VH-VL binders against G-type lectin S-receptor-like serine/threonine-protein kinase SD3-1 (SD31). Designs and how they scored, part 36

Target 1, 127 residues: G-type lectin S-receptor-like serine/threonine-protein kinase SD3-1 (SD31), of Arabidopsis thaliana (Mouse-ear cress) (p93756r25to151)
Amino acid sequence: EIQLGSKLVVGENTLWVSNNGDFALGFFNPPGLLNRFSIGIWFNSNSIPYDQRKVVWVAGAGVVVSDNSSYFELTRNGELVLFDSLLGVPVWNSKTNRFSVSSALLRDDGNLVLLKDREEIVWQSFG
Key: E = the ipSAE of ESMFold2; O = the ipSAE of OpenDDE; V2 = 0.75 times the mean of E and O plus 0.25 times the DockQ between their complexes.

## First folded at step 23 (VH-VL; framework fv_gevokizumab)

Design zo2 (from zg1 with heavy chain L29F T109E; at its last look DockQ between E and O 0.46; V2 from the best seeds 0.00; counts 0 for: pae O 4.5 > 2)
Fold by ESMFold2, look of step 23:
Structure zo2 (fold): chain C 127 residues (1-127), chain A 124 residues (1-124), chain B 107 residues (1-107)
Amino acid sequence: as target 1 above (127 residues)
Amino acid sequence: QVQLQESGPGLVKPSQTLSLTCSFSGFSFSTSGYYVGWIRQPSGKGLEWLAHIYYSGITSYNPSLKSRLTISKDTSKNQVSLKITSVTAADTAVYFCARVRYDWFRGYEAMDVWGQGTLVTVSS
Amino acid sequence: DIQMTQSTSSLSASVGDRVTITCRASQSISNYLSWYQQKPGKAVKLLIYDASNLETGVPSRFSGSGSGTDYTLTISSLQQEDFATYFCQQYNNYPLTFGQGTKLEIK
């Protein structure tokens, strides 16, 4: 599970991975863009190159951030926030600050979910 | 050893189409995450980026020349080609091809390997 | 377009000197900057990428620094083979653009 306060940073190349390892959530640079990065979920197979792995979800339908210090955070108030550190603003959020989110989980079906009481789904990427 | 080599006509008459080919070895453009691009340098002047192409076929062009440029690839021959239509004396330059590393996480990186360049002169 | 300016077009130095070459961008480029070495009749060589990362096989006497709009290439102890023209290049925005070059000449 992904705890409140967890974040991914473009320059750190870290991933959130489902329990069985089949899906990963992280930043990537869509080909044809220079220093623009999306946050997305893709099939996580070491047998295929990253740029051939299927991306099954992208936050904000392809909203991007502009530099290597930008981040994606599950905030302490229960929101997923994509923050552009160059512009100094959030560019997308899940709008879940009133849902009593306790954690997030990237499920083995590739669905990112926000949980109340570590059990109840109150938001999902594939909704 | 990764190597790129440009070939071109040497001399082209004004208003004609300039065709350039970049041949490369030591890496595969069909299965690897690279761009290949073209840069030119008029005599005694700076470098000007023209275009590049990703191995998947995604292209980008310098907007100032976009209407005159076509970049294409032939992955079976390990080649990338550039055409410039309606040439003038201003197109006289040394033309370079270069490879660019791409990483899914870190993105577009610097031009890590260049060809030696080929001189093209536009003259009647 | 992002203009890249190298304020000196030529620089004279002797073997063993410490040399600094500067490059200024017309807007912040977030360290998406590379340095190249060019000698007549030779392939252009990548020295530094992402402002400060030394390319594999480049001697450690080369280093890059800077942030925002201001970047520098430093050669800590100049060698005979280092006399060349040096270009910076930004890859923050299309079109990709180069500085006009700084020619490093024997004094």
Scores: ipSAE 0.652, ipTM 0.853, lowest interface PAE 1.1, mean pLDDT 90
Fold by OpenDDE, look of step 23:
Structure zo2 (fold): chain C 127 residues (1-127), chain A 124 residues (1-124), chain B 107 residues (1-107)
Amino acid sequence: as target 1 above (127 residues)
Amino acid sequence: QVQLQESGPGLVKPSQTLSLTCSFSGFSFSTSGYYVGWIRQPSGKGLEWLAHIYYSGITSYNPSLKSRLTISKDTSKNQVSLKITSVTAADTAVYFCARVRYDWFRGYEAMDVWGQGTLVTVSS
Amino acid sequence: DIQMTQSTSSLSASVGDRVTITCRASQSISNYLSWYQQKPGKAVKLLIYDASNLETGVPSRFSGSGSGTDYTLTISSLQQEDFATYFCQQYNNYPLTFGQGTKLEIK
């Protein structure tokens, strides 16, 4: 599970990975925007190069950030936030602070879910 | 050291297909992080990016010429090829190949190593 | 497409001079700008990447600066071997595009 306060930073090149390892969530360089980064989920297979991995979900329908210090965070208030450090503003938000989110989970089916009391799904990427 | 070298026909007739080859050494497409691309320069003019191919085979083309361009690679030979169909006098130029640094998570970088170029003249 | 403009097509200078070459993009390119040196019969040489990073092996007299749409290549003290054509290139967006070049000639 992903704890409140967890953060992915563009320049750190880290991922959130499902328990079975089949899916990963992280920043990627979308086609056509050479030095912009989106946050998304893809099927995680060592047999598929990163640039050929199909993205199955992208936060905010493809919003991008451009600074290496930009980040994607599960806030303490239980929201997923994509923050553009260059602009100094959030560019995407799950708007889930009212759902008492306790954690997040990248499920083995590739669905990113926000959980209340570690059980109830109150938000999901595929929903 | 990294080196790239272009080879081409020197002269091509209008409407024919121009075939170019870039032979490189000092790096391999078995390693991620590099594109090999083609750039051309008409005499006395600026540079025009044509296309590039990633280590995985992903390609990208200049939209203005996409319909006439085909870029491919032969990893076993450390070669990248470019074909330009239906050439005209406007395709007369020095053609360069270059290596480009890139990372999926870090972004696109500069063309850090170039070949010396090969002149191609389109004339009847 | 992003247009790259070098307002000066040619520039005359002497050895020892401080030389500045400018490059303007038609839109912001977020410092994804490189400078190259071209000499006849030689491979094009990368000088600066990411607007201000000196490529390995390039003399320290070369420097780059700028942001947004406006960028500058500076040669602090021109050497004889520096007479060449210089051009900028953006890699912020496809298609990759170059400035038309600035030819630095001996005065």
Scores: ipSAE 0.035, ipTM 0.681, lowest interface PAE 4.5, mean pLDDT 90
ESMFold2 (binder alone), look of step 23: mean pLDDT 90; pTM 0.932

Design zo3 (from zn4 with heavy chain M111F V113I; at its last look DockQ between E and O 0.77; V2 from the best seeds 0.78)
Fold by OpenDDE, look of step 23:
Structure zo3 (fold): chain C 127 residues (1-127), chain A 124 residues (1-124), chain B 107 residues (1-107)
Amino acid sequence: as target 1 above (127 residues)
Amino acid sequence: QVQLQESGPGLVKPSQTLSLTCSFSGFSFSTSGYYVGWIRQPSGKGLEWLAHIYYSGITNYNPSLKSRLTISKDTSKNQVSLKITSVTAADTAVYFCARIRYDWFRGYEAFDIWGQGTLVTVSS
Amino acid sequence: DIQMTQSTSSLSASVGDRVTITCRASQSISNYLSWYQQKPGKAVKLLIYDASNLETGVPSRFSGSGSGTDYTLTISSLQQEDFATYFCQQYNNYPLTFGQGTKLEIK
């Protein structure tokens, strides 16, 4: 379970991983885009190189950031925000501040969900 | 060890198509993590990036020459080819092939291995 | 396109000297900068990548620094085999572009 205030940073190469380990969420460079980074979810199989793993979701339908200090955050007000540090602006937002989000979860089916009271799905990546 | 070697015609007439081949060893496009590209250098001048190709077949071209360039790969032969159409004297240069490292998290890196280059002269 | 400028086209130095070569980009390239060494009849050699990372096998006397638009290659103590042409290259934006080169010659 992902707590409010949790953050992924481009230069840190950190991931959020589903409980069964089958899916991961993190920054990656889409092949063909020169050093621009997307935030996405992919099948997390150790038998497949990262850049050959199937990406099943990308925030903002391919929104990218530059700069290693850019980040993806579950804010304390319950929004997923992709922030471009070079531009100094958010470039993607789940717009879920009104849903009383208490946490996030990358489910074993690859669906990223935002939860109210740790059980009610108020937003999901596959939705 | 990783090696790249260029081969070309040496001499090409104006308006013809220049075909170059890069043969490499020590790595393969059956494994991800690399681009192979072409750079050229006219005598006494700087380097100009032309194009490169990824293991998946993704290609990138220098916009100034895109309409005349075609880069392709033959994975079974460990070869990358470049075609330049409608050549002129301005295309006379030493042509290099080089490998670029790629990382899923870090993106593109530098040209870490270069061929020795092959001279191509465009002349009637 | 991003222009890469090496203001010094040629530099004379002696063995043992500390040598610095500068490279300026027309816009910020976020440390996506590499340095190369070119010698006649030899393959171009990567020295530094990501502005300051020393490529494996490259002597420690080579180092890179800089940020934003300004970058520097330093040879702390020049050796005989270091006389060559050096050029920078950015990979922040397409098209990939190179500096004009700096030829390091024997004084």
Scores: ipSAE 0.820, ipTM 0.918, lowest interface PAE 0.6, mean pLDDT 95
Fold by ESMFold2, look of step 23:
Structure zo3 (fold): chain C 127 residues (1-127), chain A 124 residues (1-124), chain B 107 residues (1-107)
Amino acid sequence: as target 1 above (127 residues)
Amino acid sequence: QVQLQESGPGLVKPSQTLSLTCSFSGFSFSTSGYYVGWIRQPSGKGLEWLAHIYYSGITNYNPSLKSRLTISKDTSKNQVSLKITSVTAADTAVYFCARIRYDWFRGYEAFDIWGQGTLVTVSS
Amino acid sequence: DIQMTQSTSSLSASVGDRVTITCRASQSISNYLSWYQQKPGKAVKLLIYDASNLETGVPSRFSGSGSGTDYTLTISSLQQEDFATYFCQQYNNYPLTFGQGTKLEIK
């Protein structure tokens, strides 16, 4: 599980991975863009190149941030926030600060979920 | 071995369309994360990026020339082509094609392999 | 547009010298910078990418450094085959732009 305060940063090549390893969530550069990065979930297969792996979700329908220590955080208030450090502003959030989120989970089906009491899904990436 | 080779007309008259072809071998444009692009160098001057294309068909153009440029690919022939419309003497240059590495996490990296270049002269 | 400035257009040096070629960007480019070598009649050659990564097959006497707006290419002990023109190039923003070049000549 992904705890409140957990953070991914552009350039640090850290990923949130599902328990069985089949899906990864992280920053990637959409082809055709320079110094622009999305947060997305892709099928995590070592048998194919990253740029050909299936991307199943991107935050904010493809909003992007710069490579200036921009980050994606599950805040202590229970929000997922994508922050552009060059611009100094968030560019997307899950708007879940009032949902009593206790943690997040990248499920083995590739769905990122926010949990209340570590059990109840109060937000999900699919849909 | 990775090789790129430019082909062009050598001489083009003003107002005509310049057509260039990059033929390449030693890599697949559909199974690897690469762009192929065009750079030119007018005599005694620096390098100017023109356009590039990703294997999926995504394109980017130098905005200063975009209205006159078309880049396209033919993956079955391992070719990338560039057209420049309405040429003038300012388009006289050596034209290079080059391969561009792409990394999922880092993005665009560099022109890692270049052709030898082909001179195109625009003269009446 | 990001302007890339190589303040020295020509540099004279002798075999064995340590030489430094500089490149300044008009704004921060987050180390998205490459260095190229160009000789007449030859294909352009990539030397350095991501500001400091040596391309495979390039001699270790070449190195790149810098951050933000200021970048350098260093040749630690100049050899005869290193006399050429050197270009920096940024890939932080479109359009992709090159420095004007620095021609390294025999003193």
Scores: ipSAE 0.749, ipTM 0.865, lowest interface PAE 0.7, mean pLDDT 90
ESMFold2 (binder alone), look of step 23: mean pLDDT 89; pTM 0.928

Design zo4 (from zn4 with heavy chain E109D M111F V113I; at its last look DockQ between E and O 0.88; V2 from the best seeds 0.79)
Fold by ESMFold2, look of step 23:
Structure zo4 (fold): chain C 127 residues (1-127), chain A 124 residues (1-124), chain B 107 residues (1-107)
Amino acid sequence: as target 1 above (127 residues)
Amino acid sequence: QVQLQESGPGLVKPSQTLSLTCSFSGFSFSTSGYYVGWIRQPSGKGLEWLAHIYYSGITNYNPSLKSRLTISKDTSKNQVSLKITSVTAADTAVYFCARIRYDWFRGYDAFDIWGQGTLVTVSS
Amino acid sequence: DIQMTQSTSSLSASVGDRVTITCRASQSISNYLSWYQQKPGKAVKLLIYDASNLETGVPSRFSGSGSGTDYTLTISSLQQEDFATYFCQQYNNYPLTFGQGTKLEIK
């Protein structure tokens, strides 16, 4: 499970991974975009290159950040926030600050969910 | 040992189409994270980026020449080709092909390996 | 388009000199900058990427620095083989653009 305060940062090789390893959530550079980064979920297979793995969800319908200090955070208030550190502003958030989120989970079906009391789904990516 | 080699016509008449081929060895374009692109240098002038292509077929073009450029690949032959239509004397240059390293997480690096270049002259 | 300006087109130096070549971008490029070496009739060689990272096989006398719009290439003790033309290039935005070059000549 992904705890409140957990953060992913552009350029770090860090991922949120489902329990069985089949799905990963992280930053990536979409091919054809020059050093711009999206946050997304993809099918995680060690048998094929990362860019050939199926991307099933992208936060903010493909919004990008431009700096290697930009981050994606599950905040202490229970929001998923994509923050562009160069611009100094959030570019996307889940709008879940009053949903009593206790944690997040990347499920084995590729769906990112926000949980209340570690059980009740109060938001999901629909991936 | 990674190598890139340009092949071109040497001489092309104005208004014709210039065709260039980049052949490479020491890396595979079909299973690794690279772009291959074209840069040119007119005599006594600086370098001008033309286009590049990802192994999946995604392309980017210099917008100042975009309508005249077509970049394509043949992954089974480890080749990338560039066509420039409607050439004029301004297209006379040494043409280089070069490789860009790509990583899913960090994106692009600079052009890390270049060919020797091939001179193309546009003249009657 | 991001214009890359190398203010010096040519400079003269002697073996053993410390040489600095400068490059200015018309906009901030967030360290997405490379340096290249070109000798007449030879393929271009990558020296530095991401403003300060030394490419494998490049001598440690080469270094890169800078941020924002202002970048430098430094050769700490010039060698005979270093006489060449040096180009900067940005890869922050399309189109990819190069500086006009700085020719380093024997004094």
Scores: ipSAE 0.637, ipTM 0.836, lowest interface PAE 1.0, mean pLDDT 89
Fold by OpenDDE, look of step 23:
Structure zo4 (fold): chain C 127 residues (1-127), chain A 124 residues (1-124), chain B 107 residues (1-107)
Amino acid sequence: as target 1 above (127 residues)
Amino acid sequence: QVQLQESGPGLVKPSQTLSLTCSFSGFSFSTSGYYVGWIRQPSGKGLEWLAHIYYSGITNYNPSLKSRLTISKDTSKNQVSLKITSVTAADTAVYFCARIRYDWFRGYDAFDIWGQGTLVTVSS
Amino acid sequence: DIQMTQSTSSLSASVGDRVTITCRASQSISNYLSWYQQKPGKAVKLLIYDASNLETGVPSRFSGSGSGTDYTLTISSLQQEDFATYFCQQYNNYPLTFGQGTKLEIK
């Protein structure tokens, strides 16, 4: 599970990975898009180079950030926020602060879910 | 070692189409995270980026020349080609092909390997 | 387009000298800056990428620094083989653009 306050930073190349390892969530540069970064989920197969792996979800339908210090956070109030550090503003938000989110989970099917009471799905990337 | 080599017609008449080919070796374009691009340099002047193509076929063009440029690849031959239509004297230059490093997490890096360049003169 | 300006088109120096070449972008390029060396009849050579990373195989006397719009290539102790033209290139925005170059000549 992903705890409130957890953060991915563009320049750190860190990932959230499903329990079975089949899916990963993280920042990536879409090929052809010059040094702009999306936050997305992809099928995490070690036999396939990263840039050939199937991306199954992208936050904000292609919203990008441009600074290495930009980050994707599960805030303490239970929102997923993509923050562009260069612009100094959030550029995407799950808008889930009213759902009493307690944690997030990247499921083994690639679905990112936000959970209430560590059980009830109140938001999901595939929804 | 990685090598790129340009080939072209040397001389092209105005209004004709200039065709260039970049042949490379030392890396596999079909599975590597690279771009291959074209840059030109008129005599005594600076460098101008023209276009590049990703191994997957994604292309990017200089907007100032986009309408006249076509970049393509032949993976089986390890070649990247560039066509420039309706050439004029302004297209006279040394044309370079170069490899561009790419990383999934870091993005575009640099032109890390260059060809020697091939001179193309546009003249009647 | 982002204009890359190398205010010094040419400079003369001697072997052993410390040499500095500057490059200014018309807007911030977030360290997406590379330095290249060009010699007649030779393939262009990458020296520095991401503003300050030394390319593999490049002598340690070369270094890059800078941020925002202003960047510098430094040769700590010039060698005979270093006389060449140097140019910067930004890859923060399309189209990719190059500086006009700085020709380093022997004094």
Scores: ipSAE 0.871, ipTM 0.929, lowest interface PAE 0.5, mean pLDDT 95
ESMFold2 (binder alone), look of step 23: mean pLDDT 90; pTM 0.929

Design zo5 (from zn4 with heavy chain I100V; at its last fold request DockQ between E and O 0.81; V2 from the best seeds 0.86)
Fold by OpenDDE, fold request of step 24:
Structure zo5 (fold): chain C 127 residues (1-127), chain A 124 residues (1-124), chain B 107 residues (1-107)
Amino acid sequence: as target 1 above (127 residues)
Amino acid sequence: QVQLQESGPGLVKPSQTLSLTCSFSGFSFSTSGYYVGWIRQPSGKGLEWLAHIYYSGITNYNPSLKSRLTISKDTSKNQVSLKITSVTAADTAVYFCARVRYDWFRGYEAMDVWGQGTLVTVSS
Amino acid sequence: DIQMTQSTSSLSASVGDRVTITCRASQSISNYLSWYQQKPGKAVKLLIYDASNLETGVPSRFSGSGSGTDYTLTISSLQQEDFATYFCQQYNNYPLTFGQGTKLEIK
């Protein structure tokens, strides 16, 4: 489970991983987009090279950030925010500040969910 | 050992199409995370990036030359090709091909292996 | 396009000297900067990538530093085989662009 205030940074190469290990959420560089990074979820199979693993979700329909200090955060007010440190602005937001989000969870089916009272799904990545 | 080698016509007439081939060995371009690209250098001048192709077929071009450039790959032959249409004297240069490292988390890294280049002269 | 400008197009030095070459970008390139060595009749050689990472097999006398728009290649003690032309290259934005080159010659 992902706590409020948790943060992923492009240059740190850290991941949020589902409990069963089958899915991972993190920054990646789509080939052909020169050193621009997306935040997404992919099937986490050790038998497949990273650049060949199936991506199942990308925040903001292809929004990208630059710079190694850019980050993706579950804010204290319960929003997922993608922040471009070079531009100095958020470039994507889940807009969930009114839902009383208490935590996030990357489920074993690859769905990223925002939870109210650690149980009720108030937002999810599945379209 | 990774090696790349350029081949070309040496001499091309104005308005014709220049065809270049990069033959490489020592790595697999069909499954590895690499680009292969072209760079040129006019005599006594700096380097100019032209285009590159990812192993999956994704291509990127220098916008100033995009309308005249076509980059392609033949994985069965371990080759990457570049075509330049409507050449002029300004296209006279040594043409290099190079391998570029790519990483899922870090992106484009560097041109880590280069060919020795092939001279192409455009003249009537 | 991002313009890359090296501190000088030519530099004279002696074996044993400390040599510094500066590269300035027309805008910030976020450490996406590589240094290359070119010698006549030989393949271009990668020296430094990501501003400060030494390529495997390159002597430790080579080092890279910098951030934002300003970057530096340093040779701590010049050797005879180091006389060559050096280029910086940015890979922050397309098109990829190079500095004009610095020819390092024997004094």
Scores: ipSAE 0.917, ipTM 0.946, lowest interface PAE 0.4, mean pLDDT 96
Fold by ESMFold2, fold request of step 24:
Structure zo5 (fold): chain C 127 residues (1-127), chain A 124 residues (1-124), chain B 107 residues (1-107)
Amino acid sequence: as target 1 above (127 residues)
Amino acid sequence: QVQLQESGPGLVKPSQTLSLTCSFSGFSFSTSGYYVGWIRQPSGKGLEWLAHIYYSGITNYNPSLKSRLTISKDTSKNQVSLKITSVTAADTAVYFCARVRYDWFRGYEAMDVWGQGTLVTVSS
Amino acid sequence: DIQMTQSTSSLSASVGDRVTITCRASQSISNYLSWYQQKPGKAVKLLIYDASNLETGVPSRFSGSGSGTDYTLTISSLQQEDFATYFCQQYNNYPLTFGQGTKLEIK
């Protein structure tokens, strides 16, 4: 599970990965953009080049951030936040700070979920 | 091994459309990981980026010339083409095509292979 | 548009010299910068990408450095084949733009 306070940073190429390894969540550059990055979930197959892997979800329907350590965080108050560090503003959040989120999970079906009490789904990426 | 070759008309008259073709070999433009772009260099001057196209068909144009430019690909022929409408003497230049490496995590990287260039002169 | 300025248009040097070529961007480009070598009658060659990464097959006497708006290409011991024109290019924003070039000539 993904714990409160976990974050991903542009340029570090770290990923949140489902338990069986089939899906990954991370920053990527949408083709045709320069110094612009989205958070996405994609099918995680080592036999397929990254740019051919199917993206199943993008945070904020394709909002982007610039480099300079922009980040995606599951905050201590249970909110997913995509933050543009160059502009100094969040560009998207899950609006879940009042949902008593205890953790997140990237499921083996590619759905990112926010959990209350480590079991109740209170938000999901496909919704 | 990887090679790009420009072909063009050599001479065009003002107000006509300039058509250029980049033919390439030694890599697949249909599978992943590259843009192909066009750059020009007027005699004794610097380089000017014109446009590029990603293997999926996504295009970007230099805004200063965008209304006159069309870039397209034909992956079955291993070709990328550029058209420039309504040419003037200012369009006289050597025209290069180049392959551009793309990384999923970082994006555009570099024009890693260039063609030799083809001279186009706009003259009455 | 990001302007790329190479303030020196030509530079004279001898074989064996250490030379530096500078490039300034009109705004920060976050190391999205490449260096190219151009010789008459030959294809342009990539030397350095991402400000400091040496392209495969380029001699180790070439190096790149800098950050923000100020970048340099260094040739640590100039060879006969290095006399050429050198361009920087940014890819932080569209349009992609090049410096005006620095011609390195034999002294």
Scores: ipSAE 0.825, ipTM 0.899, lowest interface PAE 0.6, mean pLDDT 91
ESMFold2, look of step 23: ipSAE 0.775; ipTM 0.874
ESMFold2 (binder alone), look of step 23: mean pLDDT 90; pTM 0.935
OpenDDE, look of step 23: ipSAE 0.855; ipTM 0.925
ESMFold2, fold request of step 24: ipSAE 0.810, 0.805; ipTM 0.885, 0.888
ESMFold2 (binder alone), fold request of step 24: mean pLDDT 90, 90, 90; pTM 0.930, 0.929, 0.933
OpenDDE, fold request of step 24: ipSAE 0.904, 0.916; ipTM 0.944, 0.946

